# VHH binders against Low-salt glycan biosynthesis nucleotidyltransferase Agl11 (agl11): the designs that were tried, part 4

Target 1, 357 residues: Low-salt glycan biosynthesis nucleotidyltransferase Agl11 (agl11), of Haloferax volcanii (d4gu70)
Amino acid sequence: MKGVLLSGGTGSRLRPITHTGPKQLVPVANKPVLEYAVEDLKEAGITEIGVILGHKGREEIQNLLGDGSDYGVEITYIVQGNPLGLAHAAGCAKDFVGDDDFVMYLGDNILKEGVVDLVESFESGDFGAGIALQEVENPQQFGIADVDDQGNVTQLIEKPDEPPTNLALIGMYVFSPAVFDAIEQLEPSWRGELEITDAIQSLLEDGYAIDSHVVEGWWKDTGKPEDILEANQLVLEDKSLKKRGTVSDDATVDGRIELAESATIEDGAVVRGPVSIADGAVIKSGTYVGPYTSVGPNSTLEGVHIENSVVIGESSINTSGRIVDSLLGKGANIGSADDFLPEGRRLVVGENSQLKL
Short names: E, the ipSAE of ESMFold2; O, the ipSAE of OpenDDE; V2, 0.75 times the mean of E and O plus 0.25 times the DockQ between their complexes.

## First folded at step 1 (VHH)

Design b2 (framework vhh_5c3l_4; at its last look DockQ between E and O 0.01; V2 from the best seeds 0.00; counts 0 for: pae E 23.5 > 2, placed apart)
Fold by OpenDDE, look of step 2:
Structure b2 (fold): chain B 357 residues (1-357), chain A 122 residues (1-122)
Amino acid sequence: as target 1 above (357 residues)
Amino acid sequence: QVQLQESGGGLVQPGGSLRLSCAASGFTFSSYAMSWVRQAPGKGLEVVSDISSGGGSTTYADSVKGRFTISRDNAKNTLYLQMNSLKPEDTAVYYCARTYKVTWGGSTYSYRGPGTQVTVSS
């Protein structure tokens, strides 16, 4: 079995963070989102991975993943021209996949349980495709599966106006090579895209069985700043955290803290976990770092009260203000300004931003 | 065997127009969506436009939107691209394709034609 990892998209909903880089490289708990996918595939025994590249961030993604050797996998890069849909992206991997079954993984998705169960279930039977489902509040925004009383998939519909169920397809799939024939038969949807949901429906119509599972645990599509923050919280809650860096004697450290080897917590700083602090980061005196905060590499925090936030990296924050529920892009510089009401700042700032709070 | 053959390319001045055609054979043309793609010198493959099997849905790259029009005649097994207000940046080899993909380090097509040269120059 092979892996097909999708790393396309404009990341428009994550602007201004994605002005300078792809959304798949945004860190969750100081790890790029894309790395979670690679790890999940490897965990399932998949070591041959095709990475589908979009227009944005090709070099950055290649720099991160390389040939896959750092991750114990083999990576082949495939360029998707225009973003013509998920099914089109999958179709681009036809030559790479050959006659093998494959997992398609959307690179901006994070799944707590990984894909091992999905793969094993698929391999235990004779299926055209395996899909993972989750109940959602707004099914009109997703590919939806209709199921019978026995749990068999009877229909798949992309963003229906009248959804038959609230079971949405999440961003992990298992496919037989038969899906490529289905994709070749597809017509663009009203959105102008080749929909993966339609490809699966085509398989169903051709008589293939669809293996379906309602996922346990949590799943996130990291398309919005809020999704990144929530994912950060969820990962930090479950992550094994290791303290390797330097903690001064007069610093207060409580809870679970991941502290990288070259990270420093100085005297008079207060850190309350779960928190992740990356290499080169410095938490200075007078600083409070609260739960579910990730501090990216080579960042300096001084005097700030920060909680439930992601500092991506290379940032300088020197303020007496309070920062909550914030996503701060690379190279952010935040200083002090006159008092603004209300207290507490929610920020989404792009790379090399200058702010006064 | 699937066969595609482009025609209608040539040299035009900026602001000019061309109409490309693609003759299809070896498959049920009316059952498949079709695309125009192009490759400029030193650049990778770019998708220009897509059209559904029945012609009811079309998409365009941002760079050509409002200037190019894709259409098809299923009775004649022919795909068309009307190109208006041409710019030097539109200079490329133009291909019709049923499916397309680009691998890192090279461009590949599934069921594409040999291409037709379009040159926009004063």
Scores: ipSAE 0.000, ipTM 0.227, lowest interface PAE 14.8, mean pLDDT 88
Fold by ESMFold2-Fast, scan of step 1:
Structure b2 (fold): chain B 357 residues (1-357), chain A 122 residues (1-122)
Amino acid sequence: as target 1 above (357 residues)
Amino acid sequence: QVQLQESGGGLVQPGGSLRLSCAASGFTFSSYAMSWVRQAPGKGLEVVSDISSGGGSTTYADSVKGRFTISRDNAKNTLYLQMNSLKPEDTAVYYCARTYKVTWGGSTYSYRGPGTQVTVSS
């Protein structure tokens, strides 16, 4: 079995954060989102992975993943032409995949359990495809699957007013090579895209059985800032956190904390976990770092009270204010206002920025 | 740690010459076929030239055949592209790539360098 990781898309809902890098590399618990997907595939025994590259971030993704050897896998990069939907992206992997079954994994998704059980379920029978599902409380907002008593998919419905189940389709699939013939027969949807659900429907109509696997534990896509923050909470809650760096004698550290080897918590700082602090980060006097905060590499925090936030990295934050529920891009510089009256904040913000002051 | 690093790009007059180099590290260079690929402004990736792992077989795009020469030095882990009789149409970012090939829906490779800019202009 091979893996196919989709790492395309412009990340427009994360602008201006994605102006400096692709959405799949936005960190959760100080680790790029895409890296979790590679690790999940490796855990399932999948060592040959094709990474589908869009127009943005090709160099950055390659620089992270390399040839895959650091992860115990072998990576082939697949450069897509026009981005014409998930089925189109899957179709681009045809020559890479050959006659093998493959897992298709959306590279901006994170899930607790990985894909071992999804793969084993698919391999337990003769299926054209397998889909990952999660129970949700708001099924009207998702693609929803109906399944029979054996776990076979009987129908897929996009954003139903009257959902037959609460089983939402999530960003992981398993396909047999039969999917490529299905994709080649597809017409674009009303959105102008080749839809993966249409490819699955085509397999059903050709007589293939479609497996379903209800994933245990949490799942999160990372398409919006709020999604990144929630994923950060979920990962930090579950992750094993190690304190390798320097904690000064007069610093206060409470709860679970990941402190990288070259990170420092100085005298007069307070850190309350679960928290991740990356290499080169310095938490200076008067700073409070509270639960569910990730401080990225080479960042310096002084005087600020920050909680439930992601500092991506290379940032300087020197202010007495409270920051909460925030996603701060690479190279953020937040300082105290000048002592000249009138008092106020000086802001430079990009398109799609949202501020509550 | 796999690395490919191009060098030798720059500004050159039409009819001039440039030699690009690609330094490889972190893998057994002599075991991989290598390619030079380019991307002109507003255009897709074009395979310029391929060379087999031992250097015995080479191919060239029709647009550069007779003007460009690909070569490799496996003892130095280095790939070269000698570019002669340069035209304004050769203006592009040039990438060295490991195991690059055109596929059904696009192209594939196992690793690619960051590229080097070649500008052919007066």
Scores: ipSAE 0.192, ipTM 0.693, lowest interface PAE 4.8, mean pLDDT 86
Fold by ESMFold2, look of step 2:
Structure b2 (fold): chain B 357 residues (1-357), chain A 122 residues (1-122)
Amino acid sequence: as target 1 above (357 residues)
Amino acid sequence: QVQLQESGGGLVQPGGSLRLSCAASGFTFSSYAMSWVRQAPGKGLEVVSDISSGGGSTTYADSVKGRFTISRDNAKNTLYLQMNSLKPEDTAVYYCARTYKVTWGGSTYSYRGPGTQVTVSS
């Protein structure tokens, strides 16, 4: 079995954060979202992975993942070209996949369970596809599976006005190679895209059995800042956190802390877990880092109180205020108020920024 | 190609013991849950026992609990079933099957071996 990992899309809902890189590289607990997908595939025994590159962030993704050897896998990169929907993106992998079954993993998704049980369920029968499902509160915003009393998929409906179930397709699938013929014959949907749900529906109509698997535990797509913050909380709560870096004698550390080897918590700093502090980060005097905060690489925090927030990296935060529920982009520079008149806030903010001051 | 091959069946007296083995190849054995499934003459399939991919979790049918023990050796790609205190009603063809370990219901095992006959009689 092979893996096909989708990393396309513009990430416009995460602007301005995504101006410095693709959405799949935004970190959760100091690990880019895309890496969770690679690790999940590896845990399922999948060591040959095709990564579908979109139009944004190709070099950054390749720099992160390399040839896959750091993850114990082998990565082939596949360029999508035009963003014509999920079915089009999957179809780009046809030559890579060949005659193998494959897991299709949307690279901006993160979940507790991983994909081992999805793969096992698919391989327990003779299926054309297997779909991962989760109950959702607003099913009209998702692709929805209708299932019989035995859990067999009977119908797939994209964003229905009157959903027959609350079982939403989440971003993990297992396919036989038969899906490529279905994809090649698709017509654009009413939305103008080649829909993966239409490809799966075509397999149903061709007489293939379609497996379903309702995932256990939390799942998150990472489409907007709130999703990143919630994913950060969920991962920090579940993760075994390791303290490898330096904690000065006059610093206070309480609770579970991930502290990278070259990270430092200096005298007069307070850290209360669960938190993650990445390599090269320095937590200086007067700083409080509270629960569910991730401080990205090479970031320096001094004098600030910060909680339930993600500092993506390479940031300098030197202010006496509080920062809560915040996502701070790479290279953020937050300083003290000016000493000159007029007094007030000096802001340089990007397109689509959201601030509450 | 997935291959499963059972061995160790045979004729045994009531109260006796047998150990079944299943050699696995063509897939990453340590990544999958495994099962023993049996079919008595003229009856449907019964799941006898399941074992998780790492071997840390096992389940048994009520009819065999306390008498049968499932185990696996991931280094040797082998699944085992130790069968003690055998009864005539244990007479069946026993199949080694992939999967299931921790999933919903509804799916059955798609890969199984040809089976090994176990006959318990005087």
Scores: ipSAE 0.000, ipTM 0.099, lowest interface PAE 23.5, mean pLDDT 84
ESMFold2 (binder alone), look of step 2: mean pLDDT 83; pTM 0.835

Design b3 (framework vhh_7aqx_2)
Fold by ESMFold2-Fast, scan of step 1:
Order: structure tokens, then sequence, then C-alpha cells
Structure b3 (fold): chain B 357 residues (1-357), chain A 122 residues (1-122)
């Protein structure tokens, strides 16, 4: 089995945070979202991975993943070009996949369970495709599957007004090579895209059985800032956190923390986990870092009280205010107001930062 | 950024073997996927074989499967095409190619060698 990892798309729902970088590289617990997908594939025994690239961010993604050897995999890059839909993206992998079954994983999704059980379920029978599902409270907003008593898919409906079930399709699929013939026969949807749900429906109409797997644990589509913050909470709650860096004698550290080798918590700082602090970060006197906060590489925090937030990295925050529920883009520079100005803050904020002040 | 130079071409009898080498410049060799192409007179350039950045994946044209083997030696910044059981139809100019942005779909390469002639006599 091969893997096909989708890393295209513009990230328009995350703007301005994605204006200067691809959404798949936004960090969750100080690790790019895309790395979780690679690790999930490797865990399932998948070591040959095709990464589908759009026009934006291809250099950044290739610089992160390289040839895949650091992850114990081999990566082939495939350029999609124009984003003409998920089925179009999958179709670009035809030559890479050949005659093998493959997992298709959307690179902006993150999943507690991983894909081991999805793959094993698919391999347990003779299926044209397998789909991952999760029960949701708002099925009108998702693609929804109807399923028989054996767990076989009988129908797929995109954003139904009257959903037959609460089982939403999530960003992980398994396909046989039969999917490429299905994709080849597709016509564009009302929005001008080749839809993956149409490809799966085509397989059903051709007589293929479609497996379903209801995933255990949490899943997140990291399309919005709120989704990034929630994913950050979920990963930090679950993740094994190691303290490798330096904690000064008069610092207060409570709870679970990840402190990278070259990170420092200085005297007079307070950190309360679960928290992740990356290499080169310095938490200076008067700073409070509270639960579900990740502080990215080479960031310096002084005087600020921050919690439930993601600091992407390369940032300087020197202010006596509170920051909560925030996603701060790379290179943010937040300082205190000049005493010569009217009461307030003067901010020089890195491109694509989001603040609550 | 990278230059490619083929060697090892020449005249060989049908049924014989020949090994082509392609030497690259620089220490970024491990970041590149490599491929061999060939072109017979009056024909279009055709794909022969490819090896991925890690060396764990290879691909071959149907006409050479089981006869040709592509390999790489990162310590020597060189990759090879071992050609066995050569046929007169294998006569062509052989080109090595490299890409940092490897694309299996569409076979787009950034760097090309100058070519080396392989002639297989009956």
Amino acid sequence: as target 1 above (357 residues)
Amino acid sequence: QVQLQESGGGLVQAGGSLRLSCTTSGRTFSKYAFSWFRQAPGEEREFVGAISWSGGSTDYADSVKGRFTISRDNAKNTFYLQMNSLKTEDTAVYYCAATRYVTISGYSYDYWGQGTQVTVSS
C-alpha cells in the first residue's frame, strides 16, 4: 500500500495567517500539521508516500519533508497545479500509485487514532474504497454516509438538508486503483470541481463495495483559527511531553510541559501546563504561560500573560497585557505602548497574526 | 545548481552488458531523484528508468524491465544504469536527468546531461 498526502489548497479560511505560508505547515503543539499525517502513514506500515503539491508553499513543504528519510519513509512530490477538486488531486497520483492500493490523507487534517484501523478494515475484505467517518452534531455541514448493517456504504450525500445519518466523512480514505477509472469519467460539480464523493459514488454504481470505519477519538479539520487552537489543546492533552531544556531555580513550573533542548524558562516566569516550548524560546521574568499554549522556536516572551494560544515562532512579545485564544503568526513583534502617546498599545505585528487585546 | 555528466557509453555486442554512470556536482545529491532517458535517431526522447531521492523506489519502462537496473551511490555523487541482455533496439543516445522537485506524473526534470552514445551490434 502507498500513501497519497494532499498538501494543496490556498488556506483562504485561515487568512491572514496563511498569506505567507501553506496551511499544512501551521504548527499544532509546535509540530507542523503535515508531519502528523506522515507519522500516521508510517505507523500504518506505509513507507512510500506521494505528496500532492499546489502552486503555493511547494518549496516550504519540500524543505520540511525532504526525501522522507528523517521520517522513515520515501517521499515523491507530485504537482497538481490548479486546484480542481479532491478527485483531481487524487488523479494526479495515478502514475505514482500504479497498481497498488493507497491511503489518501488530507494534509490539513489531524487524527488521534491514526489510520492503522482504517487500513486493516479495508484489507479485511474486497473493497473498491474505504472511508473514515465520525459522528457529528451538525451533519448538514459535512458529506454524510448512509451505511448498512454490515458497515458497507450505501449512499453519500454532500451537505444534505435532511441527513440520513450523523456520520460525516473525514479527510482519510483508502482506494483501490479502480478509483482512477472513476475519476476519469467524472464531470465537474456545480462549483466546477471534481469531487471525491462523486468518485466514490461512481465506484458504488459500478458494483464495488465501499468499507466504512468510524474512527475512535478526536479528529480535526484545521481549516479555521479556532480549529487550530482546538487541535492544539487535544494534541497537548494526549502527547508525551518531555522537559529537556533549562528551568531556572526561581521559575514556577506546574503540570505537564514540553521544553525543548535549547529552550529556557528564566527566574520569575510561571508556566502551567499542558504547554509546549520549542527550541530557542526564552520565557522571561514576569511572563505567565498557561494551559494549552505552544510557544514556537526562537520566540521571546517577557511580561505577558498568555494562555490557550499558538505562537508560531520567530516572535518577540514584550507587553504586560493578557493574550488568550490567539494564533500569532511567524515573526510577530508585540511591544508596550510609548509613554508619549495616548493610553493604549502600539503594535508592530508580523504578517498574518491574530490578536485579542 | 547541479551539473550532470554521463560516462560508460560505447559499442557492445547483442546479449552483452554495459554500465552507464552519471556524476553530479555538489553535496545536494541526496535531495535529487534521478532518471535515465534515451533517444534513437528520428525518435522522440523516451523514459528508461528512475530512482527516488532515498533509493527505495525505482521505475522502469516496460521495454527494459528485468534487463536494466538503476542504482545510486551517494558517497560518490554518482548514479548508474546497469544494462544487461542488450538488444540492437537499445541503440540510442542515453541522457541522465535530475530533479529536486521530483514529479512522477508528467516526468519534469530540471537538469540534464549532454548524452552518451550506446551502440548495440548484432
Scores: ipSAE 0.000, ipTM 0.151, lowest interface PAE 13.1, mean pLDDT 82

Design b4 (framework vhh_8pnl_2)
Fold by ESMFold2-Fast, scan of step 1:
Structure b4 (fold): chain B 357 residues (1-357), chain A 121 residues (1-121)
Amino acid sequence: as target 1 above (357 residues)
Amino acid sequence: QGQLVESGGGLVQPGGSLRLSCADAGFTFSSYAMAWYRQAPGKERELVARITSGGSTNYADFVKGRFTISRDNAKSTLYLQMNSLKPEDTAMYYCAAKVTYRYTSGEWDYWGQGTRVTVSA
């Protein structure tokens, strides 16, 4: 079985974060999202991986993953020309995959369970495809599957007004090579794209059985800032965290903290976990770093109270303000207002105003 | 349970155009795969065009390049734009919908009553 990891797309919903890099490299708990996908594939015994690259971020992704040897895998890079949909991206892997079954994994998705059970389920029978499913509260926004008592897919519906189930298709699939013939027969959707759900529906129409696996634990796509913040919380809650760096005697550190070897928490700083602080980061006097915050490499924080936030890296934050529920891009520079402005709120009030501050 | 109602049929000269519409009275339209079939007197129903719930389209060879199938989920309406009509296109045109793929391309859950298209001089 081979792996096909999709690493295309411009990340427009994450702008301006993705102006400086590809969305698949946005960190969760100070680790690029794409690395979680590679590790999940390796855990499932998949050691030959084709990485589908888009126009943006090709060099950054290749610099991160290399030849795959650091992960115990072998990586082949495949360039997708125009981004004509997920089925088009999968089709680009035809020559790489050959006659093997393959796992298709969207590189901006993150998953607690991994794909071991999905692969084993698929291999237990004679299937044209296997799909990963998760119960969601908003099924109208997803592709939805209905399944029989054996877990075979009986119908697929894209963004239904009246969903038959709450079982949403998530970013992991297993395909037999029959999918390539299905893709070649597809015509573009109303969006002008070749849709992966249409390829699966074509397999059903041609008489193939489609396996389903309902994923236990959490799943997130990282398409929006809110999704990244929630993924950050979920990973930090589960991750084993170790302090290797320097904590000054007059610093307060409480809870679970990951502190990289060259990171420093200085006198007068307060850190309350779960928190991850990466190499080269310095948490200076007057700073509070609260739960579910990740501070990326070479970042300096001074005076700020920050929690439930991701600082991607290379950033300087020197302000007495409070920052919550925020995603701060690489190279962020957040400082105090000019010396002319006093601390506190700027107010211009009318004659009979009443204020609650 | 939805009911499909076709409209837009009529008499047209060879080379003319017609747009057929199929309206679904229910709230399930966006969840259905939809198709246009036709049946001329003495012949079986044949697929003209199909569109999936995701919007992917497929056309019979005899209409490819002349007909266009489309859907408007906000209006719960399926369309068939028919251009360069030929006398051979004369038939009753039926709208069909299905909520599941049951391993047979001809198996559909709902059918409309049909709308007649006549192409003659």
Scores: ipSAE 0.000, ipTM 0.128, lowest interface PAE 20.7, mean pLDDT 81

Design b5 (framework vhh_7d4b_2)
Fold by ESMFold2-Fast, scan of step 1:
Structure b5 (fold): chain B 357 residues (1-357), chain A 122 residues (1-122)
Amino acid sequence: as target 1 above (357 residues)
Amino acid sequence: QVQLVESGGGVVQPGRSLRLSCAASGFTFSSYAMGWYRQAPGKQRELVASISGSGGSTNYADSVKGRFTISRDNSKNTMYLQMNSLKPEDTAVYYCATYTIKYYGSDRYDYWGQGTQVTVSS
């Protein structure tokens, strides 16, 4: 079995954050989201991976993943031209996949369970596709599956007014090569896109059985800033965290801390986990780093009280203020204002910014 | 265009001293932590010492603590390793490295120097 990892899309909901890189490389617990997907595929025994690239972020994604050898996999890059939907993206992998079954994984999704059970379920029978499902509280906002008592999919409905179940489709699928014929027959949806749910529906109508697997544990789509923050919290809660770096004698460190080898917590700093601090980061005197915060590489924090936040990296934060529930982009420079009247803040903010001052 | 160039290696007798220099260019030197690594014959590459971007924090391998001193001059974009009381087991190629990253949330080193040989023999 091969893997097909989708890494396209503009990341418009994360702008201005995505101006510094593609959405799939935004870090969760100081690790790019896309790396979690590669690790999940390898854990399931999938070592041949086709990465579908969009118009933007191609160089950044290729620079991260390389040939795949650092992850114990072999990566082939496939360029999706015009972004015409998930089924279109999958269709671009036809030549790469050949006659093999494949896992399709959305590169901006993160999943506690991984895909081992999804793959084993699919391989247990003769299926045209297998889909991953998660129980949700707002089924009207998702694609929803109806399933029989054996776990076979009987119906798929996009954003139903009267959902038959609360089982939402999430970003992981398994396909037989029959899906490529289904994709070639598709007509664009009202959005002008080739929809993956339409391809699965086409397989059902052609008489293929469709497997379902209800995943255990958390799942996150990382499409919005609040989703990144929640994913960060969930990963930090579950992840094994080790201190390899330097903690000064007069620093206070409580709870679970991941401290990279070249990271430093200096005298007069207070860190309360769960927290991740990446290589080259320096937590200076007067700084409080509280639970569910990740401090990205080569970042310096001084005097600030920060919690439940993601500092992406290469940032300097030198202020006595409190920062909470925040996502700070690469290269952020947050300094103390000079002592002047009238009091104020000088702000240069991008599109889609949300500020509470 | 990031470059790291080591100098100062050589052949010395046990108990003597050497000072290594690393000249850096192509990045904002004061913003990045740096380190000295070494690779001895038949051994894996290991961290010898590291220094924060400001120079305010340093870290040393147990085997060199008290004998080696790492420092930096941010006005000259240069990092140093003062090696005192050298021992035969300090024989290695010494590499300058920076924690300059290409990837978000990654600890990957993008830039290493070519290395400078230090040989301690009697």
Scores: ipSAE 0.000, ipTM 0.296, lowest interface PAE 14.5, mean pLDDT 83

Design b6 (framework vhh_ozoralizumab_d1)
Fold by ESMFold2-Fast, scan of step 1:
Structure b6 (fold): chain B 357 residues (1-357), chain A 120 residues (1-120)
Amino acid sequence: as target 1 above (357 residues)
Amino acid sequence: EVQLVESGGGLVQPGGSLRLSCAASGFTFSRYWMYWVRQAPGKGLEWVSEISSSGSYTKYPDSVKGRFTISRDNAKNTLYLQMNSLRPEDTAVYYCARVYTYHSGYFDYRGQGTLVTVSS
């Protein structure tokens, strides 16, 4: 079995964060979201991965993943061209996958348990496709599956007004090569796109059985800032955290922390886990780093009280203010006003930024 | 039930060789990447080898590179570690482990281990 990893889209809901990079590269617990997908595929024994590139962010994604050797996989890049929907993106992988079954993984999704059980479930029978499902409270906003007593899919409906179940399709699928014939027969939806749910429905109408797997544990898409912060909390809660770097004698550290080899917590700093602090980061005097905060590489924090936040990296934060529930983009520079009267803040803010001070 | 059972450990002189085996059951072995990890007396776990599901990709830390070779036989659901030019510092309990995502070097299941003693 091969893997097909979808890495398109501009991440407009995450602007201005995604103004400087693609949404799939926003870090969760100091690791780009896309790397979790690669690791999930590798965990399931999938070492040949086709990465479907959209119109933007191609260079950044290729620079991160390279040829895949750093992850123990082999990566082939496939350019989608014009974005005509999820089924169109899958169709671009036809030559790459050949006659093999494949896992299709949306690169902006993150999943606690990975795809091992989804793959094993699919391989346990004779299926045209397998779909990952999760129970949700707002089924009207998702693609929804109806299933029989054996777990076979009987119907799929996109954003139903009257959902038959609360089982939402999430961004992981397994397909047989029969899906490519289904895709070729699709008509564009009212959105003008080739929908993956229509491809699966076509397989059902052609007599294929469709497996379903209700995933254990949490799942998050990363489409909004609050989704990134929630994913960061969930990963930090579950992750094994090791303290390898330097903690000064007069620093206070409580709870679980990940402190990278070259990271430093200096005298007069307070850190309360769960927290991740990446290589080259320096937590200086007067800084409080509270639960569910990740401090990215080569970042320096001084005087700030920060909690439930993601510092992407390469940043300098020297201010006495409190920062909560925040995403700070790569290369952020947040400084205190001059220590001369009158007091004030000097801000240089990009388009579409939102601040609450 | 996932089961991993190591064998092949024992006492060997410096410069000698040993081959470890790991019998896997309770999951689709051919779909998982596998690790060998070890724990020396009084120390933490150390990753010593990694192999892809097909066996086409392998990885080693500098401490064992060129001396150890990981391999697998998917038809027999068996993982191997060929250890050559053994050194006293290779003395450890060796564990077969099924690869877990989220972190490089982490696993979700391991066996009970097999003791390798390299004595001068």
Scores: ipSAE 0.000, ipTM 0.130, lowest interface PAE 18.6, mean pLDDT 83

Design b7 (framework vhh_5c3l_4)
Fold by ESMFold2-Fast, scan of step 1:
Structure b7 (fold): chain B 357 residues (1-357), chain A 120 residues (1-120)
Amino acid sequence: as target 1 above (357 residues)
Amino acid sequence: QVQLQESGGGLVQPGGSLRLSCAASGFTFSKYAMSWVRQAPGKGLEVVSDISTGGGSTTYADSVKGRFTISRDNAKNTLYLQMNSLKPEDTAVYYCAKWTVYRSSGLDYRGPGTQVTVSS
């Protein structure tokens, strides 16, 4: 089985965070989202991965993943021309995949349990495709799968008013090579895109069985700032957190802390976990770092009270204010206001920053 | 055979109103989300508004939010777009489109369009 990892998309709902970089590289718990997908594929026994590159971030993605050896996998990069939909992206992997089954993973998605069970479910029978599903409270807003008593897909319905199930389609699929013939027969949708659900419907009409697997645990599409923050909470709650860096004698550290080897918590700082602090970060006197905060590499915090936030990295925050529920982009510089009336804060923020004070 | 037929377009002065209708046939209308899409001269397609299968959920492009209202009548297989406070920038051909997770083609799943011209 091979893996096909999709790394395209504009990330417009994450602007300005994604203005100059790909959305798949936004960090969750100080690790790029795309890296979790690679690790999930590896854990499912998938070591040959084709990464589909979009227009933006090709160099950044290749610099992160390299040849895959750091992850115990082998990565082949596949350049997609115009982004003509998910089925078009899958079709670009035909030569890479050959006659193997493959997992298709959307690189801006993150999930607790990985894809082991999805793969095993698909391999348990003779299927043309397998789809990952998640139970949702608002099925009217999603594509929904209707399934029989054995879990075989009988119908896919977009935004149903009376959903037959509460099982929403999520960004992980398994395909047999039969999908490539289905894709080649597709007509573009009215949006001009080749739709992956049209390929699955084509397989059903050709007599293939389609497996479904309800993913256990949490899943997040990282398309919005609130989804990044929630993913950050969920990952920090679950992962093993190691304290390897320097904690000064007069610092207060409570709860679960990930502190990288070259990170420092100085005298007079207070850190309450779960928190991740990356290499080169310095938490200075008067700073409070509260639960579910990630402080990215080479960032310096002084005097600020911050919680439930993601500091992407390369940032300086020197202010006595409180920051909560925030995404601070690479290179953010947040300082104290000058002496003037009316009273206010002077903020100089990086191109990819969002904040409310 | 999926058929969508728009009507209600025409010439209107800035600040005026128009109501577009789309008569749908050849599919179970109540089982599909629907959209209004427009194309201004020399521009690409813009999704103006979407409506869920029963009308319980709607979305709007920022350019029309607060001025346009999408609705549907599943008993009559008809989609509507109420357009208020029209601006010259709203001048476009307006298309009724079927949103689907099934086989889709722009030709088969989009109507021929109705012209809306906002000018004095």
Scores: ipSAE 0.000, ipTM 0.214, lowest interface PAE 16.2, mean pLDDT 82

